# VH-VL binders against Probable inactive ribonuclease-like protein 13 (RNASE13), part 4

Target 1, 136 residues: Probable inactive ribonuclease-like protein 13 (RNASE13), of Homo sapiens (Human) (q5gan3)
Amino acid sequence: MDIKMQIGSRNFYTLSIDYPRVNYPKGFRGYCNGLMSYMRGKMQNSDCPKIHYVIHAPWKAIQKFCKYSDSFCENYNEYCTLTQDSLPITVCSLSHQQPPTSCYYNSTLTNQKLYLLCSRKYEADPIGIAGLYSGI

## First folded at step 15 (VH-VL; from y1 with light chain S32D)

Design t1
Fold by OpenDDE, look of step 15:
Structure t1 (fold): chain C 136 residues (1-136), chain A 122 residues (1-122), chain B 108 residues (1-108)
Amino acid sequence: as target 1 above (136 residues)
Amino acid sequence: QVQLVQSGAEVKKPGASVKVSCKASGYTFTSYDMHWAKQAPGQGLEWIGEINPKGGYDNYNQKFQGRVTMTRDTSISTAYMELSRLRSDDTAVYYCARDLGWRSGWYEFDYWGQGTLVTVSS
Amino acid sequence: QIVLTQSPGTLSLSPGERATLSCRASQSVDSDYLHWYQQKPGQAPRLWIYGASNRATGIPDRFSGSGSGTDFTLTISRLEPEDFATYYCQQYGDYPLTFGQGTKLEIK
């Protein structure tokens, strides 16, 4: 893989993989807010992303889905694939934005198939999530 | 036919923010990364960061202490670089540059904007 | 970060002479990701050499690039008046991307 794809894969792992999922006290609602604050800081970006996905599965379990990409996601200009298995994920959805100091998110823990972006067509690494499989 | 046209010169006070635009034409804007570079008067080039039009990743130079924000408006093929909490040493010409990226395999900056002078003075 | 050091800082030559510009990296850089740009006063940089040894479109064959690892060179076999400018090397081998401080090629 080229360096940019390697960086992309590393960034994806760092920002979108949390395994095992960190446990917080009952009633804690700060998972996404904390994660997104960290993400914004690391990326030095004051924008508030509208949505962010976190996968709670071993990296190896995710990588296998990019061994072969049978599709191409035009809107991302990347190879993509639908995961054969559902994965436990946290969906962070923007509640409201107050730049540049704060972004507030709702957290939803769910188990769904994902559309993964892959670094290339074969023997690739995941570099992003295009979206969730709705089952429709 | 590829062109990158940047916004005009700016004069700002310390502590203010500046937002420079870079309008792309002659190619598919969403298919190429856009980089920004800084060049202080009489100095060399410094990489600020890049914006990835894909849903992948952006990268920033940590030297800018989180003061830089890069955005895009795909509807008008325009990239933006905003620099906040301006100080005197931010005075420079800022350039946008297209990254040919994986399309070439070399990741060279094949086209540059004409530059935008930002002057920060009390 | 990868620091690129160019030498000399200023090179004074006459048309017709041979120019040799050096770019040394603080650590090894894949030659595919070492590029050169030319910049004239008041103008934006222009891609000149990419992948250490490939001339960009429209670049005369009097320009050549070479090198690998930590040492790269831009050579102008016979200087033309329009060649006098500042040349920057740049690496895309690691983030943050970095430029050399430039070599100013001026008329003697």
Scores: ipSAE 0.000, ipTM 0.615, lowest interface PAE 11.8, mean pLDDT 90
Fold by ESMFold2, look of step 21:
Structure t1 (fold): chain C 136 residues (1-136), chain A 122 residues (1-122), chain B 108 residues (1-108)
Amino acid sequence: as target 1 above (136 residues)
Amino acid sequence: QVQLVQSGAEVKKPGASVKVSCKASGYTFTSYDMHWAKQAPGQGLEWIGEINPKGGYDNYNQKFQGRVTMTRDTSISTAYMELSRLRSDDTAVYYCARDLGWRSGWYEFDYWGQGTLVTVSS
Amino acid sequence: QIVLTQSPGTLSLSPGERATLSCRASQSVDSDYLHWYQQKPGQAPRLWIYGASNRATGIPDRFSGSGSGTDFTLTISRLEPEDFATYYCQQYGDYPLTFGQGTKLEIK
């Protein structure tokens, strides 16, 4: 568990990148419910995260945004960058809780620029998403 | 066409190690977890473990913990299972299988490799 | 660990007969994560039924699966010669993943 949490780029790639975006068979639980169940079960996370972002772009393209990062996000203790281009993103948001033991997610597909967190280590690889750019 | 092609049969002595490969084709290798199962002669199937080829997460049946290592090379779409300190009851056919996982939501094993016979002669 | 016990171990029947294969779990298993595989000698297992009751691609409608909790059943309404094989149930409800010991369906 501890070593896996120290390798943020690997977890980010696993949980936040899906390219090309997978298409579920009809009648299943939906994109975000499938992904968030995987994240909770296989990554041993018991919480229901309020929000999760998935980028639908090639990993190499996402890595490029971090390659020459020149900003430091003090709130995250990591370098960060605003992506130059809008990216296809699925936003998984906790819609409302059923019984407290249940997590249900809405899926929203959008194209937006986002703030990437870039590792101070590990070749400055992307390790997280600080948020979406709202145009302000 | 989805295919999982495994390495050829092996004969080993007790105490040695074996590394079985499973080459995937016809799909995006990093999108699906890979599992390994054992079938001793005339016996049923036994789950050995799994690996997520995208992030490298692995999880092993406790019966094999400490003797099994699962790895992958995403550049050639190949998963590996290495079993060390072999003993006679490791003689079996070993299968790789693709887990549709969260992408189907059912976690069914929809494609299997052809199997690799490992014989441990005492 | 969830133990899956299949019965009977061997089932000898003739083409045209109805076959009923049982899989009993030592603990409750969510039916979505109970699967069936067919295996013929010298071949890899093949996905047959997933989520207790859904036929895999290309599986004839004479095969049906049912059950919940601890009791699951694979039924073949009218046996064809190609149906004689070994069938395994498998659970993905809890780790470690486990298979039943198999039911060998033999021609009488």
Scores: ipSAE 0.013, ipTM 0.640, lowest interface PAE 7.6, mean pLDDT 84

## First folded at step 18 (VH-VL; from w1 with heavy chain T30D)

Design w4
Fold by ESMFold2, look of step 19:
Structure w4 (fold): chain C 136 residues (1-136), chain A 122 residues (1-122), chain B 108 residues (1-108)
Amino acid sequence: as target 1 above (136 residues)
Amino acid sequence: QVQLVQSGAEVKKPGASVKVSCKASGYTFDSYDMHWAKQAPGQGLEWIGEINPKGGYDNYNQKFQGRVTMTRDTSISTAYMELSRLRSDDTAVYYCARGLGWRSGWYEFDYWGQGTLVTVSS
Amino acid sequence: QIVLTQSPGTLSLSPGERATLSCRASQSVDSDYLHWYQQKPGQAPRLWIYGASNRATGIPDRFSGSGSGTDFTLTISRLEPEDFATYYCQQYGDYPLTFGQGTKLEIK
């Protein structure tokens, strides 16, 4: 996961939280393709990130998970925690059906626990998602 | 019934600044991006920039970088665009427009203000 | 930046005729982020087609949009008097956002 794209609580909130999830089908096409294009523009970055997660839960509920973090994730130089509950999420994944440079994404809505990255410096706020819990 | 109501026409001298307002009603102001566009007399549309009223992300067309500032006052659902160091080719109609964003659409501009004519003359 | 080139610049036709308006991008644009607006003199633009092919609310079905990659079209199957206006394409697929120069559809 490209943690650089999600550093900072402001960017994480803006790019990874959508509550309640938009469900207006006629005015909405390719949920993840829109999100990933906006994210690339906001970050002024032409990379096609392989994966991105969107959580459909209230910000304060997500903040709560980081206040109980007890693990340090060395690869990210930040604390991390596994969410206690499964959360409704959309997984945006780069499609295998087109060349990777096309930046075409598949959307999958699911309920799973997440590994959250929690800031060392910013009141333990969530700043990223390291991944999903495998094994459900 | 979404409405975007802009401030009235302005006449300015070169070197001055102008601040155009865009008052929104009929929707949750901080759930949608606000965009600004320029249309010079007899010409097409040019994007100036955007502001995310929640969190304050702003992004400007590089052609206006350094002269434009976009702000908002969420307590009165109003967006602002200030353009400084005005010159004669800044004479144009300036529009605000609501962007749907990835949460609600495909980044189309579904509602526009009526436009504000800014005239820069010596 | 992505340049959108519309053609023709002016299209002179009579009511009842078919109109085809072209928008060509300097590089590929995801069709979800290619939009069309109609503008009449003295008025703000109005959203007409979004995502290359979807009509905005209240837009008659004689208007259709299509295209992908670098080539997009707006077609009016049978012109009505109210359809004579300037049409702009616009992309949001990459920054900065850009508009085409417009096609003025006028009465012959």
Scores: ipSAE 0.007, ipTM 0.572, lowest interface PAE 11.7, mean pLDDT 82
Fold by OpenDDE, look of step 19:
Structure w4 (fold): chain C 136 residues (1-136), chain A 122 residues (1-122), chain B 108 residues (1-108)
Amino acid sequence: as target 1 above (136 residues)
Amino acid sequence: QVQLVQSGAEVKKPGASVKVSCKASGYTFDSYDMHWAKQAPGQGLEWIGEINPKGGYDNYNQKFQGRVTMTRDTSISTAYMELSRLRSDDTAVYYCARGLGWRSGWYEFDYWGQGTLVTVSS
Amino acid sequence: QIVLTQSPGTLSLSPGERATLSCRASQSVDSDYLHWYQQKPGQAPRLWIYGASNRATGIPDRFSGSGSGTDFTLTISRLEPEDFATYYCQQYGDYPLTFGQGTKLEIK
């Protein structure tokens, strides 16, 4: 695995994995707001991403899905795979009601199958999330 | 170098509250979780809770039954643990510890404060 | 909660001997989130092994960690005088985070 792929995997882990699952009250919005602030700081980007996914599962449990990627996601120019199992995730969605100087997000906990981006076709590491499985 | 310096020993009466501070230096304070642990005299370690830098949320051990409050003042890189309604079995050394979850991927506690002795007695 | 049970409670050995410390979990713990700490009297704990088998910075190679699932082991191949202390295992697999009760390694 080349350096670029390793960096991608590390960034994905840092920004999209939160294990073990954390507990917060219903309706708590601080998780996504804080996470996305951290993300923007980490990426040195002031833009407000529309959506971000956080997986609450062990890294090894996520890695197994990229052992074999039988699909290629052209929009991302990366190999991709659908997880066989639903994973506990937090969906951070950009709120429509927010001051122009800040990014505010809604937090939603759910269990979904994911389209994972993999660093290569075989024996790869997760490097991103393309989206959620809609069940269609 | 990374350092966690805690406040001095406290002596309290039952029913009172205590607030222990943990001043961090040598690293970006908001980039790491801060954990707290309890160690009664001659006993093992017990996890109290954590502050998460990614959301400002806290996770607590339910054993403390809502008597604990953790906060942080980022302007002075200081974390606080307040324990209320003190009782004799709260007598212990309390430690703050930095968690490396997001930085290392292992979630180990790599640096510890020197500990703060809290004595609760009539 | 995940209960970590360490054995033995006290281990009395002499310098030069091999030490084997056990940590058993009440349920499976990912090896990446099982850690060991060393503590000497009057001092704070110190990270010793992380992820079941990785030595922390500055830890001698006579220390090794192994295990998976519910059974984990810390091994000291040849005890040195400075190794006598209390060792705690700790899991970050689920909340609340928990420690073992500790194994006190003392000089025989």
Scores: ipSAE 0.027, ipTM 0.636, lowest interface PAE 5.2, mean pLDDT 90

## First folded at step 19 (VH-VL)

Design j3 (from w4 with heavy chain G99N)
Fold by OpenDDE, look of step 20:
Order: C-alpha cells, then structure tokens, then sequence
Structure j3 (fold): chain C 136 residues (1-136), chain A 122 residues (1-122), chain B 108 residues (1-108)
C-alpha cells in the first residue's frame, strides 16, 4: 500500500467515519458545522462544499466493501463500489442561509446504501463517498 | 464540575515504560476527545496526541510515533498514555486535556489535568 | 507542521501598563482554530482566549484577542499583578497540533 493510498484512507477515516456516533452536550455548534469547518480549515479552502457524508459503522465493516470493486468512476478517476448493505450515515447539506464568513449545514440522519470510492480495483480501502444509492 | 485528575509522579530508568492515567468527571466522558501534552522543565508545551473515547480516529505526533500508546476505559471515564523506551529527554510534566474536537466545532482545550511529573534518570 | 512563533520571548512591564503579545503562524490559520492559554509556575495551563478573540469563562475584559491569517495578538489593556504569567498560543488548524514557544510576561 503506497503512501498516497494511506493518506487517502486516513483522510476518509478521519472525516467520513464516526463510530459510534458521537453525542455532544447541549449547546454544541452542530455536528456538520463543526466537521465542515474543520475540513475547510484543514484543506485551506474557503469554499463551502454542498454536501458531505459521515458513516457511523465500524471501519473494518466499511473496508469489506472495497475488497472487490470492478467498476471505475471516471469522474473521480477511482474505482467505486455500491455497498451491499444500508449504513447509518449523517448527511451534511449546505444550508440555504449562509453568513458571510462561514458555512452552515443541516444534519440529517439516515440509513442508505452508498457508492464508495476505492483506492484500487481489488483489496482496496475506501477513500471517499461518491453519493447515495437512489434505490433505482 | 469538570475535573481531570491525573496519576501521581513517576520515576523511571532509561529504557523503561510509564503509563499515566487521567480520570475525567463532571461531564460525559465519551463526548470529548482527550489530548496529551508534554512540557519539559522550563520549556513550552508540546502536543503528543489525541484519542476519542468512543474509538474514533486517534492522532499522534510523529515525534512520539512508535513509543506512545493512548488508550481509554470508558467504563471508568479514564484515559491512559503510555510512553515506552524512556530516555532522559522524556523527563517532563505530562498533561491531559479535553477537547470537543471537529465534530462539535470547538477546538480549544477548555479543561486540563493537574499534570504528572515523569522523571527519567539513571 | 504549522509553526507558531510568539514574540517577544519575554515581556517586562509594570502593573497598569498595556501588554501586546504576538503569535505568528507559518501558514494561514482559521481564527476558530487559534487559542491562547495562561500558565503560572507549578500550575497547568488554563484556557484564556479561544477562537482568536473570545474570552474564556471568567476571563476579565481587560484581555482581548485579535488577528487572522498568520498574525494573532493577545492584548492586556491594563496589567494587574495576577496577569504576570506565561502565555501560549495554540492552533488546531492542522495536525500535528502545535503551540507557540510562549511569551513570559514578567514584572519590571
């Protein structure tokens, strides 16, 4: 496993995996608002991403989905796979109202299948989420 | 009230290991990350690493990578930091400090333990 | 890593005077990720300013924080005897988390 793959996997784990889901005390600034603020700061990007997903399942369980990924997502230049099971996730969606100096997000808890980005075709690690399964 | 109470001072020989504990009270332990910092005598603060009590991603300063192990026991609201292969320059006061982390949008260390002096000498 | 450089290393002033402490980052840090701590000899650090400009609970209004990007400042408008201590800035903008080397505010 090369360094690039390790970094991708680590970043994905850091920013998109939270198991068990953390419950913060009353008055916290918001699960998604905090995450996205941290992400933007870390990436030194002032842009407000429209959407972000956080998975609330064991990392090892998520890794299993990328053991076989024979589909290639050209728009991401990565292999991708559809999870066989629905996973509990938090969906962070950019809010309609935005202050001038920050990005506000709505948090939605749901259970859905995911399109995962995998670091390679076989025996890969998850490195991203391309989107949610629509059920078609 | 929020309290972080650390274990007592330690005296170790070079090559030995030390395990410092940090018991939290007055708040929901698993809602905060626990960080550790090192302060050598007369020196500034150095970040060692962090753990999430719920088993989230743990981050370590590469300077301590391979020698430091951070663990937690949520049943007793206690965090642990073990430092192995001790050397003289490990002599310092070690602090635990809680942090809500990126998930909450608060990034400051709002409460600290009282510190644990670890002395490494031949 | 993000290096935080504080200046001056030592600041000698008298009670009643104005103190200005600087913290410079090697790269841009979001204001929400920059914090200040006060530490007195034999004691643990205490949160003093969070998010560059917010006073922690119980911190007197003579303390103020400001700055953005790479330059941050802690200001004490009128020094009191209990204000003489070492002040550290700290960033959570990127791993590893880092502290400044500290500014020791001592009585002249």
Amino acid sequence: as target 1 above (136 residues)
Amino acid sequence: QVQLVQSGAEVKKPGASVKVSCKASGYTFDSYDMHWAKQAPGQGLEWIGEINPKGGYDNYNQKFQGRVTMTRDTSISTAYMELSRLRSDDTAVYYCARNLGWRSGWYEFDYWGQGTLVTVSS
Amino acid sequence: QIVLTQSPGTLSLSPGERATLSCRASQSVDSDYLHWYQQKPGQAPRLWIYGASNRATGIPDRFSGSGSGTDFTLTISRLEPEDFATYYCQQYGDYPLTFGQGTKLEIK
Scores: ipSAE 0.014, ipTM 0.643, lowest interface PAE 8.2, mean pLDDT 89
Fold by OpenDDE, fold request of step 23:
Structure j3 (fold): chain C 136 residues (1-136), chain A 122 residues (1-122), chain B 108 residues (1-108)
Amino acid sequence: as target 1 above (136 residues)
Amino acid sequence: QVQLVQSGAEVKKPGASVKVSCKASGYTFDSYDMHWAKQAPGQGLEWIGEINPKGGYDNYNQKFQGRVTMTRDTSISTAYMELSRLRSDDTAVYYCARNLGWRSGWYEFDYWGQGTLVTVSS
Amino acid sequence: QIVLTQSPGTLSLSPGERATLSCRASQSVDSDYLHWYQQKPGQAPRLWIYGASNRATGIPDRFSGSGSGTDFTLTISRLEPEDFATYYCQQYGDYPLTFGQGTKLEIK
């Protein structure tokens, strides 16, 4: 990881970038269930996020999308850009939860263009995903 | 071939600091968390803490909190554990061990370093 | 923290005998997060059983793990000379991660 990487980008890289994909052993409890449990443990937060995106592409490839952002996502108060290419991603969607700490997620592997959040307008670092491109 | 190669034995005086390295090879360094464990002579294993090589969230055993600093250099696939304010009961073999964590679903320590003996003596 | 208590502390047996090692947790641990390691003198621990009942790669089928909740067991059906070592259980159910104090399996 680049030492110049911002904290937000570092967290994004840690929690939302998984490359290359790994083969899971027999009996694996689920990609998203595992990830979200890991996140909750690391963050010491028992809340169940409703959705989480994981990108399965090289970090350098993802960084290129934030070279320039001509849009601003008001709801996130961050610059954002639509990726020119579809990226392989895993979508983790909350299925149900069992208090106090159990969260269960559905996993969907797909290829989508993303609305990527960037740390600034120019020469920025990816810091999040605003959502999936649904077409116009 | 997965390998975790740790730095050599250290002899330190009380109050000093020691920094142990763990160089990983044979796998993608950023894909695994690196953990550290302590084993005093003739004793069992104690978990010290973990570091995410991507620079995310690290966790420390409260027992070592305040004296342990874990770092990484991803450019050379190396993890470091520094223990400060050394005392005699810090004398032990220290191990690094990788953990795939959520990516395995089991969170097992599948590979360990060879261990580094740290001796604290006045 | 979750305390893992192994019993017995030392188990003296002869080759060919059956060995039963116990690991008791102070609170319930998901079986997926309970592991066993073997350690021989002067060597690093080696993963032996993962997820309470799964043998690691290369582990002979004479080894088996079982249990759930707070009680876990490692069984060696027929001891071989190379099986004499110290075995540790370990949990990843909650922080801090913890190990049992170990059971030393020695030759009688």
Scores: ipSAE 0.393, ipTM 0.826, lowest interface PAE 1.0, mean pLDDT 92
Fold by ESMFold2, look of step 19:
Structure j3 (fold): chain C 136 residues (1-136), chain A 122 residues (1-122), chain B 108 residues (1-108)
Amino acid sequence: as target 1 above (136 residues)
Amino acid sequence: QVQLVQSGAEVKKPGASVKVSCKASGYTFDSYDMHWAKQAPGQGLEWIGEINPKGGYDNYNQKFQGRVTMTRDTSISTAYMELSRLRSDDTAVYYCARNLGWRSGWYEFDYWGQGTLVTVSS
Amino acid sequence: QIVLTQSPGTLSLSPGERATLSCRASQSVDSDYLHWYQQKPGQAPRLWIYGASNRATGIPDRFSGSGSGTDFTLTISRLEPEDFATYYCQQYGDYPLTFGQGTKLEIK
């Protein structure tokens, strides 16, 4: 984990938490296109990430899920937990209908449980999302 | 009432460094990105870079890479810009400005500091 | 880097006249990320128009913005004495963020 990963809680809040969810006027490009443009600029990244998740719940509620984490996710070298409740989220996914280099994103609102990454350092703060719960 | 109050004017010699502060009040400091811009005498505005107080990530105009460092102290709601190896063409007014980023949808700079004159003289 | 070119550099007009300020981008900019600022001597810039066409809080109806792609315009329908200032366009469509060089609107 690099130095920037150890402060991932700050970046996670900025890029993955939006509560209450902002709404834009009709005619404005979709929620995800604005966010993903910001993220690319903030990270100085010209690549178009394939997927990104935004949680629409109070930060304190999200922090609480990490307080109960007792699983370790070796792939991420961090603790992780499945949220107890489904959360309202926006899934930003790179559009297959446009050239990938256009960085055009589809926006999907859904309610899902998700896997949170919880920091090994400094009180297990949430620092990322490993994925959505794949129910059966 | 949103305010951005910058530190006072400074006079420096070539080769020195300067650190300008920008103290924020009237809003939640770590909810907004802080940007810095340069305005040389009689000239337009030039973006220097930004810092996200919550994430701590910074991003600099390549013209200033290696000479600029942006930091913040969230406990006193203050952002800093340090410019090193000063040259005579660094003489300018330096502004801080905030923006809500992607949450506004437009990335506009809605409030600016009053500016800090930095003079670099031989 | 996106270059914003404003024209004219200086515009000399009298109160009551119509002013048209141009901002041209070197490549297409999403109009939602094109903004205008007003600056008077010795003062910080002030947000004037955001997203190409939206007036900031308290900005009079005589100011309007328009444009898309590479060509953007700020129009003042009837100039008032307080409108004489320098106006800058600014883009957030790509890094680094850039400003136009400004149009100084001065009394003839």
Scores: ipSAE 0.061, ipTM 0.674, lowest interface PAE 4.9, mean pLDDT 83
Fold by ESMFold2, fold request of step 23:
Structure j3 (fold): chain C 136 residues (1-136), chain A 122 residues (1-122), chain B 108 residues (1-108)
Amino acid sequence: as target 1 above (136 residues)
Amino acid sequence: QVQLVQSGAEVKKPGASVKVSCKASGYTFDSYDMHWAKQAPGQGLEWIGEINPKGGYDNYNQKFQGRVTMTRDTSISTAYMELSRLRSDDTAVYYCARNLGWRSGWYEFDYWGQGTLVTVSS
Amino acid sequence: QIVLTQSPGTLSLSPGERATLSCRASQSVDSDYLHWYQQKPGQAPRLWIYGASNRATGIPDRFSGSGSGTDFTLTISRLEPEDFATYYCQQYGDYPLTFGQGTKLEIK
C-alpha cells in the first residue's frame, strides 16, 4: 500500500471526502480519472499514484475518529486510528488495462473500515488514509 | 438562470497589473470550480488556470505561473483573476467559465462570462 | 501538455452541405473529457458537444460528435446559415487544459 500525504486538512477534505456521494450519469466511468488528474495538477506531481481513497461520510463524523486516537503509526510518523465502523469508500486504483504512464484509474465502491492518519499538530484532524482494514 | 458577469474593459501600460472580476448568479457558487481563459485578437483560446471556491485551491498553467493570482469572495459570489507585469502580448479578451470540478462526471465549461478586454499599450 | 490539432483550419461551404471537423490529440484522451465549443465573433464560446458525443442543451440534432483515443470529429449533417462560426475542441484529460486552434466554418 502507498499513500500520498496531503498538506493540511483542507487538501485531505477536498481530495478524499465526497458526501453525499455524487450520483453520476449512467455509463460514466471518469470519477477516479478526473480526481486523480486534478490531484496530480494541484500537487504538481508527475507520478501516477497507485491508489487513492474517497470516503462517503460526513466530515464531522470522520473528524471524531481522530479526536480519541490512542495509537501512533510509525510508518507515517503520525497518529492514527482504525475507524469504529465500516464506511462507504471509493477506491481509485491505477489500471493494469492500459500503459502505466497513461495514469488511467479504475473505480471500485466498497464498504470497509479504514486507517485514518491524524495530525500530530492540528487538533488531531484527519490528514490522510493509510489503507483499508483487511477484515481479519 | 446561470450568469457570469465580468468587469469592464481595461487599458493598461506595460508593467502594470490588472484584476478582472467574475460575478456569479443563479447557482451555488461553492459547488463549481471557476476557470479563466485568454483569447488574443484573432486567435484561439488558452487556459490560464482554475480556482476551487470552497477550499480556495488553485492551479495555474505554467505559462502564467508567477504572474497570475486567482482569488474569490464567497460572500458576493465573485471570482477574481489578477495578472501582473503586463506585456503587449497580454492584450486579449479574458473569460471566466465554470465547471463542476473533480466531483462531477464532466469537466465541460457549460457557462462563460461575457469576456473582459484588456489592452496593454504604451 | 496534450496538443489538440484541428483540421481543416478554415472550411468554406454552402448552406445545406455536410461539414466534418477533425480534432486530433497528441496522446490518448478519455472521450468523457473531450468537448466542443462554438464561438461567433464578439461572443463568448458556447458549449456545443460534451463527452465527445453528447449535445449540450438546445443544440440541434444536425450536430453530432464522435471519436475516441486521439481522433475526434464534429459533424454537421446539413449546414444552416447560423452554423457558420469557429469551433474549438478542448480536453480535460490532463493538465494544463488545452484547446485546439479552431476550425473556422465560413460561407462560400
Scores: ipSAE 0.015, ipTM 0.640, lowest interface PAE 6.5, mean pLDDT 82
Fold by ESMFold2, fold request of step 23:
Structure j3 (fold): chain C 136 residues (1-136), chain A 122 residues (1-122), chain B 108 residues (1-108)
Amino acid sequence: as target 1 above (136 residues)
Amino acid sequence: QVQLVQSGAEVKKPGASVKVSCKASGYTFDSYDMHWAKQAPGQGLEWIGEINPKGGYDNYNQKFQGRVTMTRDTSISTAYMELSRLRSDDTAVYYCARNLGWRSGWYEFDYWGQGTLVTVSS
Amino acid sequence: QIVLTQSPGTLSLSPGERATLSCRASQSVDSDYLHWYQQKPGQAPRLWIYGASNRATGIPDRFSGSGSGTDFTLTISRLEPEDFATYYCQQYGDYPLTFGQGTKLEIK
């Protein structure tokens, strides 16, 4: 479990953390498509996930949110925490304007709090994102 | 200037293994993914797989799963591809090629090694 | 996997002529992840066009790329002797990464 969580934290870092955010050439809009293609290939899973989140903040800052997570999220069998601050996030969402089987993603930048999944063991590193916080 | 220099041609028997090297220079080795591709004589290109030199992540084409292993030695900026249980249809030129990955946004193969001919014969 | 079908397989033309090379994908491919390579006999492939329409460094402006969805083209406005080679398209829209089978552009 502990080895898996540590490896999961590396995967989470690779797939969900991008800081400083990449500055793309004018006209490039493939950020989410590239990431999601890489993730499908890496996980050997041909399914198109409906949504994926990328945080544009320093890893150490994100790690700190998990340091004091005392809430256990039974639905995920992991500890979780709501970030104290809103974070800049790219939301990669599966496009409804393309055939669903094309795995084509829309990219949306937002600034919101989010629910982190935190490893219970070894350093309490972030291992996933459960979702975004609704303020209303 | 970026260079990818591969090991020399090899002749192998069916059932043997081959390990091809690709030595990188002129760039930060850890910042790029390394890919391998196969080109059988007179044929097109086929992607074999990729490895991230820094994180050790890999992804193999299912057609080669179970027979290919990609490794690296970052201290000498060298990537390796090992193909086992060789068959006659593995006779091909094998190329290494780099890309920056999805974070650069284009994911193109901007530099290629010179190729390594592997011949598998009885 | 996404199959890239190039046409024609062989294109025989003379210097000075216009060449149009086609690449058709079995599924839609994000244009940003459709690339073209040139390969001459005994040499490694060389990046030629990336993101469907961007010329790689040092590629002459007689080369242009276009297309979206499933249909992509590489156009050479006026062939020079050095342009006769095999051209491959390649996609990163889904794993495994795939190449087209190539179009051999040969002198008539």
Scores: ipSAE 0.130, ipTM 0.695, lowest interface PAE 5.5, mean pLDDT 83

